# VH-VL binders against UPF0598 protein C8orf82 homolog, part 9

Target 1, 218 residues: UPF0598 protein C8orf82 homolog, of Mus musculus (Mouse) (q8ve95)
Amino acid sequence: MWPPSGAVRNLALVLARSQRARTCSGVERVSYTQGQSPEPRTREYFYYVDHQGQLFLDDSKMKNFITCFKDLQFLVTFFSRLRPNHSGRYEASFPFLSLCGRERNFLRCEDRPVVFTHLLASDSESPRLSYCGGGEALAIPFEPARLLPLAANGRLYHPAPERAGGVGLVRSALAFELSACFEYGPSSPTVPSHVHWQGRRIALTMDLAPLLPAAPPP

## First folded at step 3 (VH-VL)

Design c4 (from Ca41 with heavy chain S103E; framework fv_cosibelimab)
Fold by ESMFold2-Fast, scan of step 3:
Structure c4 (fold): chain C 218 residues (1-218), chain A 122 residues (1-122), chain B 112 residues (1-112)
Amino acid sequence: as target 1 above (218 residues)
Amino acid sequence: EVQLVQSGAEVKKPGSSVKVSCKASGGTFSSYAISWVRQAPGQGLEWMGVIIPIFGTANYAQKFQGRVTITADESTSTAYMELSSLRSEDTAVYYCARERGYEYGLDAFDIWGQGTLVTVSS
Amino acid sequence: NFMLTQPHSVSESPGKTVTISCTRSSGSIASNYVQWYQQRPGSAPTTVIYEDNQRPSGVPDRFSGSIDSSSNSASLTISGLKTEDEADYYCQSYDSSNHYVVFGGGTKLTVL
């Protein structure tokens, strides 16, 4: 059951194959071919998400604002079905997998597979963080107490769906805005103790720290 | 057979804006990159920018950044090029053109509109 | 950013062969495909060569394209020149770094 957005993905695959054809050299090796069929009625595709939450075909040479996936329906479907890759295939290089029928969509990420891009806030609704270009359909409750600034890399993290690793990256522009709300203790200039949000002084739990590696996944 | 049909000639005053349309018939509109290319009288071809409707993205040549906006309406299979702050030097024939394959930046412009003459004069 | 440089004009007699060059100012000419367009006065351009050396249906085989990495240039060769070949010819490539389409300045071919 693929949604009608299959056409969007097919166009991107054609673009990726053409770019690869032009740069074809006998010295480069790849372990996969986009759309490969290891068994009847199974197709495998390979994707990359950057630190801005932009989704690309993994072998695409055009990884910028022009060729990132922007189709809302496709992004919602892709990220809603994302799970850790326990398939026995490509696990080391592609730690996440989005299964859509008999299609295996392997994902590697620059930092986290979930990257928060926007704060969705209004006076009538509890604030939510939207990720990876999915707008309101890919949004989760904003939990300021659980924000984690990571000293090791200078990045900001927030809870994400458990199926996608439970922790997500806050993109730089949004992290800059949210970091203005942090309160630092007198004995710890690099680790905030509290966040000030909507008139409240909220203690940071730091409960996401064990979920973050010393370096982002490849 | 796929054709690109552009809106008619325009005469504009300096400082105004012009919006030229390019309607595709036959075939798939959203799956192709559509570029805008202009040609001043007696001059060469000058690329202005591109829209890739399926990605919802546009890119513009540096010379036109800030003055040109290229959009697409997939429901009507129409691309638009809007150029603002018009000068006499903007007098040119404006073409829309579609790449032969689905790849942006890898193949020839297969199908061209007939061209739209924009004259900028007081 | 790079530029594609063509001779302003070339001329030759009917039945002879002409070659029009297109030189890339920086980066390899082989980094991206080169296309060639023919434009007659009052008309939109038409493709005579795509993907370095391929001919569209309807273009005679006396039109050919080639790439020479040593001179960092592409060439359009027209053999058996006919009066109807008289036109402006443009090369075109792509700059992957900024995602720009790049045209050469154009070459006026006169057949006399």
Scores: ipSAE 0.000, ipTM 0.458, lowest interface PAE 12.0, mean pLDDT 82

Design c5 (from Ca41 with heavy chain Y104W; framework fv_cosibelimab)
Fold by ESMFold2-Fast, scan of step 3:
Order: structure tokens, then sequence, then C-alpha cells
Structure c5 (fold): chain C 218 residues (1-218), chain A 122 residues (1-122), chain B 112 residues (1-112)
């Protein structure tokens, strides 16, 4: 193991001519420079995770499959160290922080910082959900009873590590797959009451609802 | 696992240009900073410039600005360094080197090419 | 921009400790990480210290790095000196203002 570094620890400093990053979409105007050093030997980097669990530099011009971070070790290290941002710096705009040695990696997210991308299931092991491209190393037990289909935004949620907010978004492709297992009551065609999983009929608890915002993002 | 393999030695005349290649094998290429460092016979290490392939951006030391061009071809995992208007004092071993981790400009060079000797003779 | 200044050469007997300094001409030595490289004739450099004081796997614990803000310098210390330690040693840091990698002039270590 090596100490993690922000993938662009000095991107703003590598260019002969750089501009200050603009405000995060829909948040207050925040001024920063990628790789800034507010104190000796400290570097600050700013990241964004989208609804598909793809990680980007916050100030990247394009955010697509080509420009997202794909290195497994970096993703595992980044998301394993993710905590709520209580640093006193950039808290309003970047609610999460991953501390990697002398690097502060600030994160904002489109929906949740944890986005589940894959169901990991085998004959010999209990099923798990993997998030944000981290494979086996970023996976938690799959709890079908705790799946939350949120009527307000049409999205599916599942428990996530408490350090990362306790609730994660299920990526749309995986959500579509899992939604085939839902059972709707005869009087409630839009809100499922049960999920059918591995031959069992399981009642949905809806216990994650209080953890999600009242108003969905536009 | 990751190796940087450079093109072979070259002998050039003053005023010509040289283009040295550096091919990465066995690992990730595009997300790492790749620098070019030269060393004249019996002299120290001199940094020439860097490219970060994923951003398509390069930066050069002031001494080489206008004479050096560093490029990368992500499809072949190859970085190139082209030095023009060659002078006898450009005789040196030219190294490509990958910066450790994803730190650009803050970490050590952990993977080095074997070096390419460029001799400029009149 | 700044320069990193090293002594041209140092020498010491086997089993003793040697220290090589690397002094930054302007700005604080502590503002950016300092790395140390070992180079033998005909070979590319190899890292012996990264991020001021960290050792790569395979580098003996006889090698250590330190920073002294009062003298604005970094130091590489090699204890229990062995003949295979004979090499040129380079310090390296980063100039954030100009986006330059900066190498020291190099120190030739002789083990007598």
Amino acid sequence: as target 1 above (218 residues)
Amino acid sequence: EVQLVQSGAEVKKPGSSVKVSCKASGGTFSSYAISWVRQAPGQGLEWMGVIIPIFGTANYAQKFQGRVTITADESTSTAYMELSSLRSEDTAVYYCARERGYSWGLDAFDIWGQGTLVTVSS
Amino acid sequence: NFMLTQPHSVSESPGKTVTISCTRSSGSIASNYVQWYQQRPGSAPTTVIYEDNQRPSGVPDRFSGSIDSSSNSASLTISGLKTEDEADYYCQSYDSSNHYVVFGGGTKLTVL
C-alpha cells in the first residue's frame, strides 16, 4: 500500500495558464484551485460523483465514461476513507471528505456519495452490493427488505455505510433489474409492498425514508 | 509490473530534431504524469517537461520552451519527446519517468525508462 | 523559481553514518515534498526516499529523510554505511509557482 494522492494533486499547477474553478452546480460560488496548499505539505482536491457512481474532478470540463476515474486501487482508497466533512472548510459545497495522508479530498455528489453499481452473488456467498466501481473491496451485504423505492423521484435506495450517510443510490440499470422483483398491492400499483428474493416474499421496511431529503433534486 | 521502454540511441547533426518514444506496458498509462528528464555526460538530472495524457496537457521547463514538445498517444500507451534545433550541448541520456501514484508534481518518480542516448555531433 | 543546493561530494568509512543536505534557495523547503534518488553509473535513478521521509519497499531502514525548516534544508541520512551505497544522490522537489520539477545538483558518495 502507498499513501493515496488526489488523482490531480497538481493539475491546476501543471498548466502554465489555469483558471479558478467555478461554483459546483446549484451550490454557492466556491473559490478553489485544484491542488491548493493552504498550509505546508497539505494539498486539497475537489471531486464530484454522479448518479452512476462515476468519480470526476469537480472542475472537469466533460463528465462522461471517458473522463471518470477508473483505477480500482484509487477508487477503493478514496471511498474507504470517505467521511462527513466536519473540517470547517467547504462544508456547504462539499459535504464529504476523504483524507489520504496529507491530502484533503473534498466530494460533492449528484444524489448520494455511495452509488451501487453491481450485485455480487454466488452459490457459496451471501449477496452483496458493490459501489462506485470498487468491486469486491467496496461491497456491503445486500438487504432486499431494506430497499427503498422513492416515489418522489422514481429512484431506488439501499443501506450504505454510516460514515458515508447511511443510504446509497442504486444505479438506474441495477435498479431496473431489481425492480423486476417487486410486488405491488392490488390497491397500490405505484408503491411496492414486498420484494421476491431467492424464493422468499419479503416485506419492505421503508426504514430508510427518514434519511432522504423531503424535496427531490430537479 | 509496469515498465517504460524507450526507443534506441540516435546520432544527430546540429540544427536537426530528435523524437524519442516511451512506451508503457503492464499497467495504467493515461492517469499518470510522465516526465522527461535528461542527463548530460558526467552531469546532473535536468527536468524538461511533463504530460498528463488524460488531460492532454503538457508543461515545459523554461530553458526548453519553444524547442521541446511532449505528446502522448493513449491508444498505444506511448509518450513522445521531440527536441528541435539540436546543439552539441544537447548530447545526453534522455529518460522518461512516471510519477508515483496520481500526484502530479508532488511525488517521486517510481518507474523510469532505460534511457535513450542522443549524441549531437558536428 | 528556486534552486536546490547539495554538496558536490561526501565520503565516509564503512559502518559510519553520512548525511547529505539539500538546501532550497527561496521559499520554504517545507512547502513541497522532497524526494531522494540513488543513481549508479550506467543506470537510471531509483527512489530511496519519497514524501520527505518515506521508504519504498526494498530500501533498507538505514536510509532516512528529514526536513529542517530553520536551515531551509532537507537531509538524507545513511547509517551503517556499506560499499554498495556508493552512488550519486539527488534531491528533488516541486516549484508550485512555475509548475517545475526541481532537482538538486547531486552528491557523489564515496565509501572508503
Scores: ipSAE 0.012, ipTM 0.511, lowest interface PAE 8.9, mean pLDDT 83

Design c6 (from Ca41 with heavy chain L106Y; framework fv_cosibelimab)
Fold by ESMFold2-Fast, scan of step 3:
Structure c6 (fold): chain C 218 residues (1-218), chain A 122 residues (1-122), chain B 112 residues (1-112)
Amino acid sequence: as target 1 above (218 residues)
Amino acid sequence: EVQLVQSGAEVKKPGSSVKVSCKASGGTFSSYAISWVRQAPGQGLEWMGVIIPIFGTANYAQKFQGRVTITADESTSTAYMELSSLRSEDTAVYYCARERGYSYGYDAFDIWGQGTLVTVSS
Amino acid sequence: NFMLTQPHSVSESPGKTVTISCTRSSGSIASNYVQWYQQRPGSAPTTVIYEDNQRPSGVPDRFSGSIDSSSNSASLTISGLKTEDEADYYCQSYDSSNHYVVFGGGTKLTVL
């Protein structure tokens, strides 16, 4: 329902016409052309998702609210089809892949490919977390017991679909809101033991910790 | 559910330009490729070009390079095809057509506009 | 780039089966999907087959598509011919090298 930005499409046109290879700090140097066809019937596109859950063309020079994808139907389709990249192509630089027919949509991420942006709550429905701008269509049950505040980076994590790695980042503004519900013990002032949610005192499981290793994605 | 609605018939003089519009109603076209296809009286379908709004890219058939420009206005969900230096042989029905899904050049046209008759006569 | 060649016209009696060919001039027919469109006079085309052999909802199972790599051709087969099947039929594929949509010249189907 929100109209798409003309600036995003204009920027994509300029970048596609230039056909310039992109090199990245912190990832393997990658050479590609948006829309390249390595074999018949196949098109390859390259994307990036930031810590706020905003999706960009990977070769976008600026990554901000103006240049991110905002089309709801595209975002829903893209993230619903997201899987680990086992294609044999660009796996080290782009650890996730969304297949749309014969399009390979490669994705790299700042933190996690799933970034929760909104809590969807009402009196008639169990609360859910929505991710990456997909609204109701990209939402999963909110499981407060499974929230993981990670001391190493100060970020908050929550379960995500297994197809997208099983753990997602909670964006900063939402994480700040949810962190107000945490309870700390006197012996662990920096690591919460419980979360208070809807009148309940819920013990944190910390079961997501093994899913956030320092090892790079496949 | 989505429909493509084109602008009305036009009569143009040789050497002039025509700009035909194609508006998506009932949804956005930003995630879809929109092609322009023409059909001269009694002739077959001839592909002119495509715009892929999500990438901001357009591509044109060799025959129309330099004469055709396809654009999109996201704010109004409208695609445009402008053909310049008109000749009598450009008399045709001009269709816009949406590619199925998000395939961008690999699938069928699932939705077609009603067509716009452009007549070029002196 | 390549051309798709169709017969200009085919005719057959009601109840019989007709096959319309679409031959690719260079490169493999199997390199890209082939679609088939039906166009009645005064109307925009409609899809009867997509992705080589798939039928859209509402298209009768009398319509089928196939690919034959040995003849480098796609075929549209219409069985149990009815008078309402009279139309122009177009095959369409994609040139991956140039990012071009390619249409066949069209076949006029007459049902006697």
Scores: ipSAE 0.006, ipTM 0.506, lowest interface PAE 9.0, mean pLDDT 83

Design c7 (from Ca41 with heavy chain L106E; framework fv_cosibelimab)
Fold by ESMFold2-Fast, scan of step 3:
Structure c7 (fold): chain C 218 residues (1-218), chain A 122 residues (1-122), chain B 112 residues (1-112)
Amino acid sequence: as target 1 above (218 residues)
Amino acid sequence: EVQLVQSGAEVKKPGSSVKVSCKASGGTFSSYAISWVRQAPGQGLEWMGVIIPIFGTANYAQKFQGRVTITADESTSTAYMELSSLRSEDTAVYYCARERGYSYGEDAFDIWGQGTLVTVSS
Amino acid sequence: NFMLTQPHSVSESPGKTVTISCTRSSGSIASNYVQWYQQRPGSAPTTVIYEDNQRPSGVPDRFSGSIDSSSNSASLTISGLKTEDEADYYCQSYDSSNHYVVFGGGTKLTVL
C-alpha cells in the first residue's frame, strides 16, 4: 500500500529513526540502488521481512501493516523461489535470494525469512502453518512435536523449507495461542516437555535447536 | 481482462494544476508498476514517472521533478498524476500504462488507459 | 539518459518486408530490454514486441524483433506487410543508471 502522502511531520520522524537505525545496524549502509542493473537484462531489488512475516522494500522508510506487500501472487512467487544467497553479491547483508526471471531479489530478515502467521485447519486434512501472508500456497504440515520454544529470546520456532534455512519463526500472536497447549513438568516449570494437541500428549523433540544461533539474531 | 479507465478531458489555465485519475478493473492493481506517459499533439511519447502502489515509492523523469506527483489509492484501485504550474506546452494526451512486472519502467507496458486530453489555454 | 533514434517515416508495398531501426546514442543497446509499440490514429499504443524479440498473445508472427550490437540498434521487422499495419511505431528502452524510461521519436509506416 502507498504510504500516507503529505504527512510531512511523520516523514521527518521516519527519516530521523532511519538515520539512528543506520548507525546501530550498519546493514542499511550497504550501497545499492533499487532496480540496479549490474549486467544486461538483469535487475536487482532489495527486501526486508520483519518478525511478523511482513515483506517490505528494504529502503522503505515506513515499515508497518499499511506499507507491507499484500499481493498474494507476488508473495507466493517470491517466497517459493527463496534460496540461500550464493550469488557472490551482497551475501553478508542479504543472506537469501529469490530469483524471479531476470530479477535478483535480495532478502534480509529481522529473525528468520519464514515467519508463520496462521494455522490452517481443515476437517479432512492435517493442520498446516501458513507463512508470510501466502495463505494456502505458502503452507507446510504442522508438526507440533517439533515446536521449539527458545529460552534465549522467548520466541517459538517450527520447521520450515530447507531452502529457507529449515526453521521458521512463529509470529507472537500465533505463538501465544500454541503455547497454551504446552505442558510443564514439576522439575522444570518454565521449560515445556510436551504439547497437548488434538487429544494427544506429544513429547517435544527440541531437534531444531542446532539450526538456530546461540546468540540472539542481530 | 484488465482495463485502465482514465478521467475525462480537462481545460486548464496556465499556472494551475491538473489531477488525472486512472482506475484499474478486472485484475490485480497493487503489485504492478503504473507509469504516466504523455503525448503532445503530433509528437512522440514522453515518460513522466511511475509508481508501484504496494511499494509506496514513486520515481519521476528529471524534466518533471518538482512539478509532478504520482499517487495511488489501493482501496479504490486508482492511480493519480498531478501536474502543477501548467504551461501551454503541457497540452497533451496523458496516458496511464501498466508494466508487465514490478520493474519501475524496465519492462513493456502491456495495458494502456484510453488517454486524457489536457488543454492548457486561457 | 541516452536517446533512441528512429527514422521519421518508412514506406513499403503490401506483401513486402519492412524494417524499422532504433539506435541508442550512448551505452550498449544490449544493456536493457527493447520494446516496440504500435499506435494507430486516435488510439493508445499497443505492444507488438517486448523484451527484444518476444511477441504478445494475438500479435502475428509477421512481427519480429532483433538486436544488432555492431550498429548499436534494435530493429522491428514486419513481413507480409498489410494495410492494417499502417501506424506509428515506437521503440522503448530503460536507462537503469538514471531510472528513466526512454522512447524513440517514432516512425510513421505507410503502406503503399
Scores: ipSAE 0.006, ipTM 0.472, lowest interface PAE 11.2, mean pLDDT 82

Design c8 (from Ca41 with heavy chain L106W; framework fv_cosibelimab)
Fold by ESMFold2-Fast, scan of step 3:
Structure c8 (fold): chain C 218 residues (1-218), chain A 122 residues (1-122), chain B 112 residues (1-112)
Amino acid sequence: as target 1 above (218 residues)
Amino acid sequence: EVQLVQSGAEVKKPGSSVKVSCKASGGTFSSYAISWVRQAPGQGLEWMGVIIPIFGTANYAQKFQGRVTITADESTSTAYMELSSLRSEDTAVYYCARERGYSYGWDAFDIWGQGTLVTVSS
Amino acid sequence: NFMLTQPHSVSESPGKTVTISCTRSSGSIASNYVQWYQQRPGSAPTTVIYEDNQRPSGVPDRFSGSIDSSSNSASLTISGLKTEDEADYYCQSYDSSNHYVVFGGGTKLTVL
């Protein structure tokens, strides 16, 4: 018997993740030393953020919950200062840069530099999405109409600060919870048409699609 | 106003280890680099190592590599310096010092502890 | 690896100006910030100059710092000398290649 649509989608997610695997070849490897000083009074550090929104030193051999940065103040400072890397240094390998005084903090990412980890809901205020472990200090308004489930990779995306590319990844556990709210039209079993949120049926805009690599080339 | 308060003087025997504490009071130390600097009687200042608690990283002077360990407990705002395999020439006043940021020894030490005298004798 | 060399001692009369040098043995003195610390007997060091030429709050403007690339040296200048300036003075910089803090040997300032 043919597998249900869910089984086909799960296989596509596995394949999409494999396609995003990065090589460990010496040709693509950049050379740096943590804390290096290319100019007087300048220090450079190199970081990696994974699909769960966990931040690591780029040269850490183990990247798991135990070895990721957890200090709230550091995470808030790091991600609040994040910008596209236009420094002329390491741009191809580290597309984002967080400047902290004389320190250049270069960042590469598994998917997006902003990864939403928590939905912050309040009875008195509109809900917000928090990213990369920064709690309320790294949160933006939750815009359910602008959620983008991407069929090509099975991942969920949401608007993010423009300085960090304008679109962020919703981590898998949160995406699973939010996906329960999706409604699929008769003509599209793989792409939802609406999201049901707090008693309202909201049409999805799909306006983030052009910002992601899965969009057809222009 | 932040001050660094160190543990009291210690007398140790050769071959033992000593662990000196440095507690930040009146503020947090997580966002700052904390260095350890020693001074033998009548001698100059000698840097031993640094920890950046927020990064969980420590770095040591080559001379002390393998004998010194610097750690930090953010919950108590306390940094520690442990020196093992003590010799008589390790007799010195040991200072903790806070950097003006977390530039990993690059910038000035703006706050110093009062010092801890460690005497190594039989 | 580099060393910072200071004169062992300097002396001067009250009201006069004294200059203490700090010479880097290899690499440019301008490659890294230079700080200056004052240590009175029985006390921990205190900062009198940071980032080459900046004064912390509470340090009188009689204290100034400078860098001279031609001699590969930093200098601490104290004008209008007072008896309370009598102390040991240490310069300090950073070795980016080996990732460690370097102190000068210290200069004993005697105010007659």
Scores: ipSAE 0.000, ipTM 0.448, lowest interface PAE 14.7, mean pLDDT 82

Design c9 (from Ca41 with heavy chain F55W; framework fv_cosibelimab)
Fold by ESMFold2-Fast, scan of step 3:
Structure c9 (fold): chain C 218 residues (1-218), chain A 122 residues (1-122), chain B 112 residues (1-112)
Amino acid sequence: as target 1 above (218 residues)
Amino acid sequence: EVQLVQSGAEVKKPGSSVKVSCKASGGTFSSYAISWVRQAPGQGLEWMGVIIPIWGTANYAQKFQGRVTITADESTSTAYMELSSLRSEDTAVYYCARERGYSYGLDAFDIWGQGTLVTVSS
Amino acid sequence: NFMLTQPHSVSESPGKTVTISCTRSSGSIASNYVQWYQQRPGSAPTTVIYEDNQRPSGVPDRFSGSIDSSSNSASLTISGLKTEDEADYYCQSYDSSNHYVVFGGGTKLTVL
């Protein structure tokens, strides 16, 4: 409930359309009120995920480690239910939607809705990439052959659940570590051809490139 | 299994303040709205307010605005309700209650604290 | 702002059916979910119906909820009435205009 009262919320709704700041994004303008109820028994909330995989209320004045959501169960529930937004509501500004009962959680992202934050590697198990602070519960198999270094923005991408667009961003610190394993071929000195992983020389497939028809914003 | 455990009974003088705690066992505290509801002897349930930790905000019933403050400490999984300027009519059992889902205003209170009796007497 | 009005008391014989109403003073009863709570002396309330007509696990199917838009009321119906059903029953909804939880005044059910 932000703003907390109905009168303040009604005033905010009128003013939000004209004064909502989009300082770091050129995405289409939209007006909403957090927790709005467009129909009975329905609540709508609006979220933003940054390039580090941190989740915020979309209208948070500052977005940093202190203000991001950290509750594991909430993050797991939110991202496990994430789907493309085909609801007919806010699709242009919030391309993804997480449904929790009659609660609609709209999501916009700086780059991708899935941002890999950690490599979960152990001696006894195949490595996995964890995303958006969800630990073991939000992890998928690490597929080094399918890593996509994108020259246009200097970022690294990896397969993600199809429901969340099929491709996820690897956050910068993790991407830096994984990029140390790249090998460049004679025909592509600025784009790697192989990755060296656990004693193997693995050819990069570049199969994720068609899923990113336009380079994501830097 | 999640339980809400409240602090013990208190006897207060008119004009003083009382702060009641509500500790959640389990790891999903910050994902749920927690309301405070009171019940005077032989009377009905009266909603006082709510803390919604995931939104970082609280809301209060008009009757209690200016006298009640509801806070939460995520590190200890504890919600607090502080009521000031106590009057004899504030004598009641005070309950904390968790809404069943992650949404505020959509679901039932599925888990209730055991209640804290606050007696205000001169 | 609105109020939820319940009868102060209802009584019925074992094995019969009783219905407790909860009337919203302004705005549609259907605009927000209605929950129902059972409270026995010395105990915190427990949910018997949530989201208008859903039963929690462990609540017998003798308990049912309904919404009647024509009377702007929610109803809790208890069939096959048993002595252990004696309790106070509270309806509860939400006022989306001020973001308040609203309780009904409560109904004392006596089984005689």
Scores: ipSAE 0.065, ipTM 0.590, lowest interface PAE 5.6, mean pLDDT 84

Design s1 (from Sb31 with heavy chain I103F; framework fv_ustekinumab)
Fold by ESMFold2-Fast, scan of step 3:
Structure s1 (fold): chain C 218 residues (1-218), chain A 121 residues (1-121), chain B 107 residues (1-107)
Amino acid sequence: as target 1 above (218 residues)
Amino acid sequence: EVQLVQSGAEVKKPGESLKISCKGSGYSFTNYWLGWVRQMPGKGLDWIGIIYPGDSDTRYSPSFQGQVTMSVDKSITTAYLQWNSLKASDTAMYYCARDRYEFLTGYFDYWGQGTLVTVSS
Amino acid sequence: DIQMTQSPSSLSASVGDRVTITCRASQGISSYLAWYQQKPEKAPKSLIYDASSLQSGVPSRFSGSGSGTDFTLTISSLQPEDFATYYCQQYDSYPYTFGQGTKLEIK
């Protein structure tokens, strides 16, 4: 199993401590301390996932490629255990929770908690989409008919595990690649009707639309 | 007055199915993880897995994944451990135990009395 | 998986003795360690959690110490009812693992 509690997180905490920390514009919406112990045996940690599928400590001053979590085993364990937050704690600000032993790992997201980063294709297996840096261990079947381009924000979505909300964001670079397969009607230049995949013309179901708000991204 | 009461001893033959139970009382059953532990005759304790009764979320030990199934019936505050096809090597005492903390996993503070399962031809 | 090794495997002692049992983890587990007592034909009973916290109702002669990889259970003045097998358990990561047990016997 993944390293004893906190090996990857301890590295991230060291990196966070070496950086200047600030609250968002000096205004704190929720109050917590990373690694806080509300009970003697419990540790609580707070995370953020961006629109590129990069995972960060929530209170990190800088959120970029250098500061995101990259440990494969940690990412696989974190996202495999992700569930809706029904703990009674921080539910409004951190809608998802990943539990590991005595650790509560609270997660908030820029768009969706699942962000697809790679298309995994091989001659011997059906294509799959990998999310959040987890490689083959965090991958689900690719369902081109269920791709949803959302006009309100210009983003692309795909089904995701129900435990993580049922719909995931396709990161921009991958969305650009997949969008080359779309067919647009004359009355809807920004919303495609079909996708061309493996020699077939497939009608888009648009069944994910009710799961997504029309609000623009932050 | 937390109690975990397990079903009685079972004697089975290889290939038979079996479902044993653990009934919780005296606490909020759906808010605490419930674990299963095996103890083979003359041997130590071996963790099988844990289940959260509120939503049936499970975590299995890799050595028991696919060998046994944990489930719950919230309406009667009862957890189950089930085998589809028993083997002689399944002969053991099986304990259920409550995890100490609401919503969190950890150590076991209350234990059932155990169910002895004997599998022999 | 984290391997838990107890020493000794068995120990003979007399009533009134100070008894020490050790438990070693194959990797760091912070303080996420519990101790259980098991008497013949009975279910285990929780004694210590978080390496050093005494379970409610457990006599104060029992104490735990340690952190990281090395842990100790101490019984300061052994009583007749303390003769049993003792197990440590880590709950730092899945799968949870137990030590092999230490049998405490009458000298």
Scores: ipSAE 0.006, ipTM 0.437, lowest interface PAE 12.6, mean pLDDT 84

